# Designs tried in a protein design chat: VHH binders against O-phospho-L-seryl-tRNA:Cys-tRNA synthase 1. Part 9

Target 1, 364 residues: O-phospho-L-seryl-tRNA:Cys-tRNA synthase 1, of Archaeoglobus fulgidus (o30207)
Amino acid sequence: DFINIDPLQTGGKLTEEARQALLEWGDGYSVCDFCTTGRLDEIKTPPIHDFIHNQLPKFLGCDVARVTNGAREAKFAVMHSLAKKDAWVVMDENCHYSSYVAAERAGLNIALVPKTDYPDYAITPENFAQTIEETKKRGEVVLALITYPDGNYGNLPDVKKIAKVCSEYDVPLLVNGAYAIGRMPVSLKEIGADFIVGSGHKSMAASGPIGVMGMKEEWAEIVLRRSEKYKNKEVELLGCTARGATIITLMASFPHVRERIKRWDEEVEKARRFAAEMEKLGIKQLGDNPHNHDLMFFHAEVLYEISKKAKGGRFFLYRELKSRKIHGIKPGLTRYFKLSTYGLSDEEVDYVLNAFKEIIEKYS
Short names: E, the ipSAE of ESMFold2; O, the ipSAE of OpenDDE; V2, 0.75 times the mean of E and O plus 0.25 times the DockQ between their complexes.

## First folded at step 1 (VHH)

Design s09 (framework vhh_surovatamig_d1)
Fold by ESMFold2-Fast, scan of step 1:
Structure s09 (fold): chain B 364 residues (1-364), chain A 121 residues (1-121)
Amino acid sequence: as target 1 above (364 residues)
Amino acid sequence: EVQLVESGGGLVQPGGSLRLSCAASGFTFSDYYMSWVRQAPGKGLEWVATIDYSGSEKDYVDSVKGRFTISRDNAKKSLYLQMNSLRAEDTAVYYCAKYEDLGYWSEFDYRGQGTLVTVSS
């Protein structure tokens, strides 16, 4: 009934298999990578162990993988493992707030790689190199982080060139793929980075909080180091990988997610068609052009001008969309907003485009 | 930085009146549309009223038309909401709001904690 264009939810919509798994496994302590009792015996061998230790590393293009309590825990585990007194992390200005906060929690100093100006908002390999070089004059750079794509503009920076830059400066690179992993093909090996993190509840059709973490073998001894007393428990994860119904929903959705990333070109075509039609209405897609992601950021002077005279003021757009059963644009936004076309049918895309057209015509 | 400080809320009986005030600082107040939004207990944000930069044009949610009046004083950098004939359904925290055209913001730019209006006998 409602069409959802909220970027936080479009890639996290549960599969039917995941919905059934959530109902079946929602009770209490329902799953564990190391548990062997009760109903856990039915899901532990082979599904959960095989998923974490064989299927997930292959999917991420890495040597070693884990599931975590969201991408936040994954980022903190890497940052905390690499943290040193007075050390620095270099991260892009388009980063999610949780990347910045994770670095603060790990006791790292933070240097931000600036984005280019309107209309592109790009993170370039050149700005990345300059920021690393400048930051090294202030202290040791123990980690770099690139957001791929960012959650505001949907920009996909040249991550392979950024990885090469980091390598040339002997800085390990963490790729934050919260809006990539589970939507589009991503391979740590092909990028040439050291760590990769994803968000199951944003992009892998899973119930939250759930995240994934991948890394090169050489980092596993550091990040996944084991407890001195409890030799099957990993210090940074406070024991086991993520537990409970969330990992079961991730596993249940995984066959679908593994197949859907093969159709990423269709999602890109859909986003480009949507952007081209919005442009005809006077609503400009900002950031990467041509756009290569389902998450898009728009500049809508026409809607901003309408908001100055419309009943409801700046809330007119939210109300008009809601009355047409469209969710996803924050109340009060008119001039600038982001949305996602991920997973929408062509009919749903056309419905949303026609809604914008009708709204503009209504107030013209 | 942008700062908005709401005041004037309180407990009032049905049919009563209250006048809310918002003191603005950190931006050129006269260049912006201003709004009042509210959040009733356990519910989402609801837009209530908007006033243009000059005070000439005003808009209201239908449920408050004829009862509430939005106004502004650009010299004093203040926004007001005169609330008459108050009903139990008007019980909410009221926020003074300004939106900046910055896409990375996750919510409305209301720099205050709001002012609570309780309509009850």
Scores: ipSAE 0.000, ipTM 0.236, lowest interface PAE 15.2, mean pLDDT 86

Design s10 (framework vhh_surovatamig_d1; at its last look DockQ between E and O 0.03; V2 from the best seeds 0.00; counts 0 for: pae E 13.9 > 2, placed apart)
Fold by ESMFold2, look of step 2:
Structure s10 (fold): chain B 364 residues (1-364), chain A 122 residues (1-122)
Amino acid sequence: as target 1 above (364 residues)
Amino acid sequence: EVQLVESGGGLVQPGGSLRLSCAASGFTFSSYAMSWVRQAPGKGLEWVATISWTGSETDYVDSVKGRFTISRDNAKKSLYLQMNSLRAEDTAVYYCARELDYYSPWEGFDYRGQGTLVTVSS
């Protein structure tokens, strides 16, 4: 009965329906017993075909969707399908490491859009435009990527303006929504971007690794290109992807996930209240202000000063939180840490806030 | 410019001892926990030991407990690893690392130098 505030976990807790599906479908290739075409997305019972081709595109606001082995493989598939010799990708500096590694694996040169300085760490449309323009002087820019939100500060950049910038330069835009899809309403069409990816295990209450990928119809021929020899197989997806328990848990949780995103404003308000109370304790919330996501990053100089003299040193905060059955801040973090309030009750939020208050009072 | 410079590696027989040193510069050394990590031939990086910023707490990977001692001298901005009862399996490049604040994308550590090679062989 620990309260978990780890951003990696708060959006990925399984529903009871998904837990049961995991047990029922956990053997081997499970759903492949029902495959008649050699493609995961064509299996009609269980209704994977309907999920991928009907439900998921509506949820993502896109024309074409697929399921992948995590958002990282979706990002690689897009990057690799667009890659050309000596070409460039433009990515925000707040990107997840898997975005950078995927670009390297695809053989792309990488230009990073600089973030602003402490305390905001923001990715602005202006810096995005400047980086695209300068990079085009060096070579062909085949793709841009924006992290929405980033996994450190929880910043939600102005993705509509960034999409307009990319369109002006004729650069397709990939939105990495690993902390957005399944937590908050997001629509590829409303954003005006070309691709969107999400993480099932981070934000869609699924057992991982599993991810989702959406795109405009015009990109399907490129990203979902078929094998010359195995004409039913999609090359970038190695013919088939998340076959087994992971896709079943994603599907089993999906009705719940579709409904919970409608309560996103409540999650934002809860996060803002948490951050405001932390600031009363001398713990500053970094990044977007006002904050617009459940993932928050804090600069806690007061806790750092305590750690210089407390028994346990910089591990004192972890020990104090653990003793109060609060999990999710990594051992050794005191001066800077991130957490998430997603899915916590108001009583649980108050309990965590009171724990920080008590810890500071104990050492004052 | 943050720098970590490892030294003290070399060739040693099984059962022998070595003392590794790490000279730190470009940051407030006394404000950071420090670690040793190692990379054996053909293997990934392995965490070896960590010491708190005051030196009051240490932690070790199970395979080196009782044989290795991590220490620091904040006045000299130096980190040490005393390695006793060395075994062939301890052969690796050893890196000094500043503990990474959570928000950095670099695998839990802020910086690694060139490392110092320890070879344990008859």
Scores: ipSAE 0.000, ipTM 0.251, lowest interface PAE 13.9, mean pLDDT 88
Fold by ESMFold2-Fast, scan of step 1:
Structure s10 (fold): chain B 364 residues (1-364), chain A 122 residues (1-122)
Amino acid sequence: as target 1 above (364 residues)
Amino acid sequence: EVQLVESGGGLVQPGGSLRLSCAASGFTFSSYAMSWVRQAPGKGLEWVATISWTGSETDYVDSVKGRFTISRDNAKKSLYLQMNSLRAEDTAVYYCARELDYYSPWEGFDYRGQGTLVTVSS
């Protein structure tokens, strides 16, 4: 059995409830709040409806919520709904490629908020304000997007101050919480933003692709607008809010996810302990310091120098970790890599730390 | 479709020289760092050399420093490895490999070609 430290997978491990639900309800259904005919009638209408319309909004701290085909669809639905000819979206430089591509697909011009230099890679409220001001001179800014946290450094920018900045410029803010929602407490109303997006298969212990989106009531009439011919179908979601078996695993995991976010302080402490021990080995954690997330980015000059002499070159680290049953660092990475400690036991964390220690001692 | 096609391998005596070539297609070659990796018979992959997207920066495994030179021609979409003072231990299949982004902290190989065999023996 392998220990998995891949940030894309640590928050998406299915609960036992979700695995059992997948076996029972995994047949190829298409589901929406209004489509429960046949075998779907056995999946009681109130549970699916209640999940989307009552439980999910409370969890996200918003007025209105939906499930989507991954976080990508949620971001595109917002961007496409707000898009205007020659309009701009302002998004942080640490954004996931899918945020950039969603904006391109929506026909929006894109302005990137620059990150600070090594070693912090921070997105600041000041840089956000400057980018909005400069972009408004070029055209209408219809949306701002902040990645909270980003998927490279695990940085948690000051999202409340960024929301205040956006509000002062009359720009709605979308919080991309793909690595936050389902791992840590996040509330749209407490942040003061307009939209929030999560990823079920990254951070909510669900099969993919599945995403969640939340918004203020004022945006629902725009983003969730209905077809003129098919009045029970929402245009941006291509008619249906739910996607087969993936929503079933999300729903089955949801009680566990609601409880596990209450233990976020334990995950942060685990990450900080891991980083402190890595620093004793000469492997420096970059980004936010002190770090406030399970996703961490490391600079390991010691491992890079070893790769120049080791048999197998830059592949030595991948092979050494694999021989110790550790997955998550891609083949060829030595100098810089990301990993996640989310959901690992203390014994598993110690095992990974000892693996890095043994590897460095072996090649010293 | 991304394609990398290696050529220039062959049989050479110890102390000899060979020049490997890699023809790239299906992507913007000038936007990617490129590497050479090799695999000796019955052994795992070994990284040999990397070159930045502009050609301004190069890096080598210690065992080939001073003997091998990596270079590129962005106009021709070609990558090269000039191999001098060849040794028996340099015998391997040599692969051209595309890296995600040289300036990215995410060093790694995206695509690899089919390889070209270099045999160093008398």
Scores: ipSAE 0.011, ipTM 0.473, lowest interface PAE 8.9, mean pLDDT 86
Fold by OpenDDE, look of step 2:
Structure s10 (fold): chain B 364 residues (1-364), chain A 122 residues (1-122)
Amino acid sequence: as target 1 above (364 residues)
Amino acid sequence: EVQLVESGGGLVQPGGSLRLSCAASGFTFSSYAMSWVRQAPGKGLEWVATISWTGSETDYVDSVKGRFTISRDNAKKSLYLQMNSLRAEDTAVYYCARELDYYSPWEGFDYRGQGTLVTVSS
């Protein structure tokens, strides 16, 4: 009965259909009873084949799609398949740690596109181009990665322009859409990217871990190459990926997810309203302004000052919010914190805003 | 409780040097990327430098490149900023800052110290 404003959770709450599916398919090898060919994506009942080969590509705006054990596995699969000795990947400084670790695991050198300074923290097409150009002087750039949006600020870089930049330098682009796919409309083809990955458990109302991977047709033979010994198994996917509760809940929630992304403008408006009201309280929204995503990052000097005097110190905010049945701000955060308004009703948004107002007044 | 305590600030002439220190406690210091930020009088907060949790990676704002060096001692739970060739425009309160996510360096920060004042004046 808590209001949840944790960005990690607001897009991943299961639908009722998914919850029912979870009870039915909770056993890890439950889907395997229906696997006749040894390929997850070829299972017809339940309709996993239709989902992976028809519904998901359409949804992602790509030619070929797979499900993975999270967005991180998808990113690694792409990086590993494209990796060469002494090769480089160029990725934004706002990248998720899993993008960075995937590159390391794949044996790639990493060049980071710098973000702009406080308060914007933006990744620009210009800096992207410069980084690619400089990196190419050092070695072969086999991949570029852009986080869309980033998970700290909720910034949405100009991904279309970035894609054009990558194309001009003949570098394939991977879009990390962990906080986009399932929340907002996103299309690989419209962006002009080569790869796109998403998170089912973060943004597609599924049980985790599960991710989605989309690509252009030209990359399928490379990324989805088959084993020499096991001819039906895709090597980068280790022969089989997300099955059981994860894939079934993803599928069960998918109709809802397809519909809710059509209301993205309402979510953006909600976030902007929230940010505007927070500003009135002296709490500044950092990053894109106007903001274009439900994930927001705030600078709250007023709360920081309170924390210096308040009982419990820096934990006062967490405690105050918890007592008001608001979940999502991590313990100890006061000066800076991240939250999401995704899926909240107008009344819930007002409730959260009022909570912040009351807290500030209480300690004033 | 997370605590960051800066020290080493003071008055210095242009061209001089200072070394700032930050003592960290209340968290696993070696797991977090750390940053220095500064706020000049009448100006907003500015990022200065970041160092990864292992110390293997560093980054600087352009205006301090070649002059400032960020370093850390994980055993002592300490962060440092060596400032050389100081300029008047470097005058600011300098803060030690912990990155938001210890798995993702060079992002935002969630904790800062009380700050230490650096004044560069002839």
Scores: ipSAE 0.000, ipTM 0.205, lowest interface PAE 13.1, mean pLDDT 92
ESMFold2 (binder alone), look of step 2: mean pLDDT 81; pTM 0.821

Design x01 (framework vhh_7xy4_2)
Fold by ESMFold2-Fast, scan of step 1:
Structure x01 (fold): chain B 364 residues (1-364), chain A 120 residues (1-120)
Amino acid sequence: as target 1 above (364 residues)
Amino acid sequence: QLQLVESGGGLVQPGGSLRLSCAASGFTFSDYYMAWVRQPHGKGLEYIATISSSGSTIYYSDSVKGRFTISRDNAKNTLYLQMNSLKPEDTAMYYCARDLYEGWDSYDYKGQGTQVTVSS
């Protein structure tokens, strides 16, 4: 009934297969590739072990993969495994707070690669190189992280050139693909990076929290190292991979996710059409231009001016959209906001565009 | 015509209390989040507290949690900051701000300020 344009939710909408799997297997709290006996042995579409050890690595373009309790656990596992006393991680200024906090928890010093100014907010290979070079004067750089795309502007930096820069400085690179993996084609091997993480509940049509982690084989001995006492348990995952209905929904959605990423060009064109129509209303899409992602950040001076006079103030836009059965813009935002067109039909896109047009006309 | 007028600042001894007021005019006060921010001499702006339009949602900076209380009276178009257990490091110019974002350093309008000096 409602149209959802929340970037956190557009890629996480369950498939019918995942919804049915949740109902059928929702009772199975302890479901993992080490616990597949009894009733859990009946899960054969796909079998848990084959999904984690064969299908997922191929999908991510890597040698070794795991499912995790969210992308947060994946990032921390990598950072903690590589952490050394007084060592540094270099990460982009557009990073999600959970990347910064994971680095703090790992005991790493943090250097931020600055973004360019309004209106582009770009992370450039040149700024990445400069930040690594400057940080190496202060201490050992054990890891670099690039957010691809970022969750604010939806910018897709030149990740292959950034990977080349990191390689030239002998710094391993972690690609945070929370808004890419499951929406668009991404391959760790094609990028030339060392680690990749994704979010199942944001971009892989799965119940949350669930994440995916991929890496080159050379890193598996370090990141996926085993407990001294419990030989089948991985230290960074506190034993086993993700449990319960979340992994089952991820697996049930996976065939659909593998197919939908082939239609990424259609999602990009949909986003560009949406942005062009918003520009006609005086609402400017910021960041990459032409835009290359479904997540878009807008500057809406016209809506900000309306908010100064409208009954309900800053909450007028949220109320107007809600009355039209549209969810997704954070309550109180008017001047700047982000949204996603991912998975919307052309009719749904036109409905949302018409809603913005009607709202502006009503208050102008 | 939009105005925010702070008052209630002054000199106070460490451990003392002070209540700041902000009189708002020229806009529908009850429609906006409001904030208190401060600026010590020679330093940047520091966020102190934010309160939602209805008063139901409140955020504090870690430096003032448990010591300061933000409140509002929508009928009187007035924002308040009750400051208890004042410390020398609380010395700053205090500003009332209209907030279009959640309780951080992005404000679309800020008042003239009221000076708070905590000194023995």
Scores: ipSAE 0.000, ipTM 0.134, lowest interface PAE 19.5, mean pLDDT 86

Design x02 (framework vhh_7xy4_2)
Fold by ESMFold2-Fast, scan of step 1:
Structure x02 (fold): chain B 364 residues (1-364), chain A 120 residues (1-120)
Amino acid sequence: as target 1 above (364 residues)
Amino acid sequence: QLQLVESGGGLVQPGGSLRLSCAASGFTFDDYAMAWVRQPHGKGLEYIATISWSGGSTYYSDSVKGRFTISRDNAKNTLYLQMNSLKPEDTAMYYCAKDYWSGYEDLDYKGQGTQVTVSS
């Protein structure tokens, strides 16, 4: 009913296959990829083992993959596995807060790679190299993390050059693809990084929390190390993570997700058209230009000025959009906001653009 | 023309409570979200809490969540901050701010402030 432009939901909207699977298998069942007893035959179709050990590694362009309880668990598993006393992780300033918090929980010192200033907010290979070099003077750098794209500006940094920089300094690289994996083509081997993580509930049309993790074979012995007592259980995943509704919805949506990423060029063109039309209204798209992602961050001074005089104050924009059945901009935001055009039809894009135009005209 | 006047600060023991008030004038108070921000001596400005124009929604920084409560009386054009379980780290000049809803928006206007000191 509503047109949804929330970046958290545009890539996470369930397929009809996933909705049916949720209805059928939404009760409290779980499955275990490594269990030899207690496996639930009725919910292993499609087979969980084939999905995790064959289909997912091919999709991510990696040697070894796992399903996790969100991208957060995946990031923590990598960070905790590599953590050493007084060691450092170098991560970009545009990182999601869960990357920073995962590093804190793992006991790692954190160095942030600075972004460039307004309007670009870019993470450059040069700033990455400088931050690694400076941090190595303070202690061992056990991991670097790049957010690709970030969840605020939708910026896609030069991840291949960043991977080369990390390789030059002998630092493994984790690519946080929470807003990439399931929306656009991504390959760990093509990038040349060591780890990749994705978010099923943000970008793979699955119920949350669910995540995916991929890695090079050389890291599997460390990250996926097994319990001393329970030899078929992986320590960082607290045994096994395949459970009922979340993994079943991920698996049910997966054929659709594999196909939709092939249309990424259409999503990029849609986003660029949207941004160009917003610019005509005085609403500036910030970050990468030309933009290369569906997630866009806008500076809307015109809407901020309207909010100073509108009866609803800061809530005027939320109210006007809601009255037009548009959801996705947080209540109270006017001057700066992010949105996503992922999965919208051309008619829906035009409807949203006309809504912004009409709102500005109404208050002019 | 637009004025925000904070009051209610003072010296208090750790674990104590204070209630801050902000009297607003020169604008339609119930049209705007209102916030409390603070500035410790020699440090930057720190966001504390925000309340929507109607009072129906509130947001808090993690450092004060569960201890501080923001509220408003639109009939009196007054914003409040109830501060419980005060800590020495809460020592700061506290400012009432107009037209702040989330961390991405600049403060439109802030008042003169009221000093809160938590010691002994």
Scores: ipSAE 0.000, ipTM 0.124, lowest interface PAE 22.7, mean pLDDT 86

Design x03 (framework vhh_7xy4_2)
Fold by ESMFold2-Fast, scan of step 1:
Structure x03 (fold): chain B 364 residues (1-364), chain A 120 residues (1-120)
Amino acid sequence: as target 1 above (364 residues)
Amino acid sequence: QLQLVESGGGLVQPGGSLRLSCAASGFTFSSYDMAWVRQPHGKGLEYIATISYSGDSTYYSDSVKGRFTISRDNAKNTLYLQMNSLKPEDTAMYYCATGYDEYWGSFDYKGQGTQVTVSS
């Protein structure tokens, strides 16, 4: 009944297959790639092991893949595996806080690659190279991380050039694709990076928490190293992959996710149309222009000015949108906000655009 | 002149309850969404709860959900916060506000506050 434009939720909306799988398999199963016996052996489309070890690597364009308890666990597993005393990780300034916190937990020193100024907020290969070079003067750089795209502006940096820069400095690169994997085509091999991480509950139409991790074969012996006592258990995963219905919902959505990424050009066109119409209302899309992602960040000076005189103050926008059955903009935001058009029909996009138009006209 | 005057704060032991009130004047109270926010000593402002102008919709921060209840009496131009199962971490100056913007940490209008201290 409500139209949801929250970037955290648009790519994670369950397919009907995943919703049915949640009901069928949601009774508290502890399931991993080794735990497929009894009733779980009935899952043939695909078998859990085949999904994790054959289908997922092909989808990510990598040699080896795992399912994790969220993208956070995947990032920490990589960072902790590569951590050395006094070592550094170089990560972009647009990174999610969980990337920064994972590095802190791993005991890594952190150097941030600065973004460009208003209105673009871009992470450039040049700034990446400069930051790596400067950081190497302070200590060993064991990992670089690029957020592709970032969750603030929806910017898609030149990830292939960034991968080339990292390679030239002999620094492995982790691509954080939490807002890419499951929405758009992404291939680790085509990018030329070392690790890739995705979020199932944000972008792969799965129940959370669930993440995916992919890597080159050469890193598997380090990141997926086995316990000294329990030879079939992987240290960084505390034994085995993610558990419960979350894996099964990811698998149930996976055929749909493989097909929907083929329509990414349509999602980009939809976002660009939405941004162009918002611009006519005086609401400016910031970041990449032309924009290349469904997540968009807007500067709405017109709505900020309205909030100064409107009854309800800054909450006027939230209330006006809610009364029109639109969720996704945080209560109190008027001047700056982000939203996503991912998975919306053309009719739903037009409805949201008309809502913003009516709200502005009402208070003019 | 628009005025918001908070009352009802005080010292209470853990597990206790307090009811805060906010008396509004100088504007059409029934046309404004209202909020409660707090500021612990030496920390930034923290959003607690909001209520729609009609009273039909309420929202709470995760830290107080299930323990605090926001309500209003439009006939009396008064906003309330019922605080149950109080914890030491609830110690703060509590403000009645309209137009609170969490992103900027700012208000259209804010009262002088009432101190809540939870300790033995």
Scores: ipSAE 0.000, ipTM 0.173, lowest interface PAE 18.2, mean pLDDT 87

Design x04 (framework vhh_7xy4_2)
Fold by ESMFold2-Fast, scan of step 1:
Structure x04 (fold): chain B 364 residues (1-364), chain A 122 residues (1-122)
Amino acid sequence: as target 1 above (364 residues)
Amino acid sequence: QLQLVESGGGLVQPGGSLRLSCAASGFTFSDYAMAWVRQPHGKGLEYIATISGSGDSTYYSDSVKGRFTISRDNAKNTLYLQMNSLKPEDTAMYYCARGSYDYYEEWGLDYKGQGTQVTVSS
């Protein structure tokens, strides 16, 4: 019924296979890669263990992978494992609040890599190098984190060059790919980083909360260290790595996700077409230009001016879009807003573009 | 019907090597993580090496890291432990074990075999 352009929801829409899996496996199961007893023993294509320990590492381009209770748990597991008294983490200013809060919880001091100014809001390898260098004067830097892409502007920084910078300073790098993994091709090995994190319910067409974590072999001993009492249980994941019915939905969507990332160039062209048409309406796409992601941030002076005169004030845009069955822009936003075109058909994209055109014409 | 049968133990001199094997039957071997655990006479069980069902992930206790290598052949339903640079402290009964899915199992095992004795002495 509605067209949804909310960046938090576009990549997390369940496949039909995942929806059926949720119905079939919705009973209160405890699931782990070792907990395949009774009815769960019927899951053979692939077995849960082989999904986590074989298929997932290959997909992420890493040596070792786990599923987690969302991307938040994955980030905390890495940060907490590497934390030392008075140590620092260097992270980009465009990071999600959960990255900052995970660092606080791990007891790490935080240094932010500044973004460039309007209109680009870029995280550069040069600013990353400068921040690491300055932070090393204050204490040991145990980890760097890059958000790839960020959830505000949809910017894709030069992650390979950032990984090279981190390597030259002997700082391990965590790539937060919550808006990349499951949407676009991403490989830890190709990037040259140490850790990678994804969000199943945001970008891998899975029911939440579910996340994925990948790493180089050298870090597995530290991050995935075993309980002293329960020898097959991993401390940072509070035991087993699996997460009930959510992992089964992730597995059910996985063949579709592997296939859809091959069409990432089509999603990028769709986003660029959308941005170009919005520009014709006086609505400017900010951040990377040309844009390289489905998540886009817009500056709309024309809509801001309308809001000063419209009967609904600042809520006019939300109301006009809702009346046209479009969800995804927060109530009260007019001058600046973000949206996503991920997974929309060409007809749906044209419908959204025409809605903005009609709204502007109505108030002109 | 589940069976794990260990072999390859014996007497070896310090600095020597041994290769242990474990033949598995009665379950789908590739679906389960496997482990080698050891028990010196009069002491508790020590978890020394684990391997995922696919073989993509391994773990080693600090006491054996760099000296022992765990591997598996899923086509032959066989688990291996290559033990190099053996020390007198490695003397123990060695058990092949299937990964436990029981949340409360202290050693993380749902089944272990009969064991094979390894003795490191002159």
Scores: ipSAE 0.000, ipTM 0.111, lowest interface PAE 23.2, mean pLDDT 86

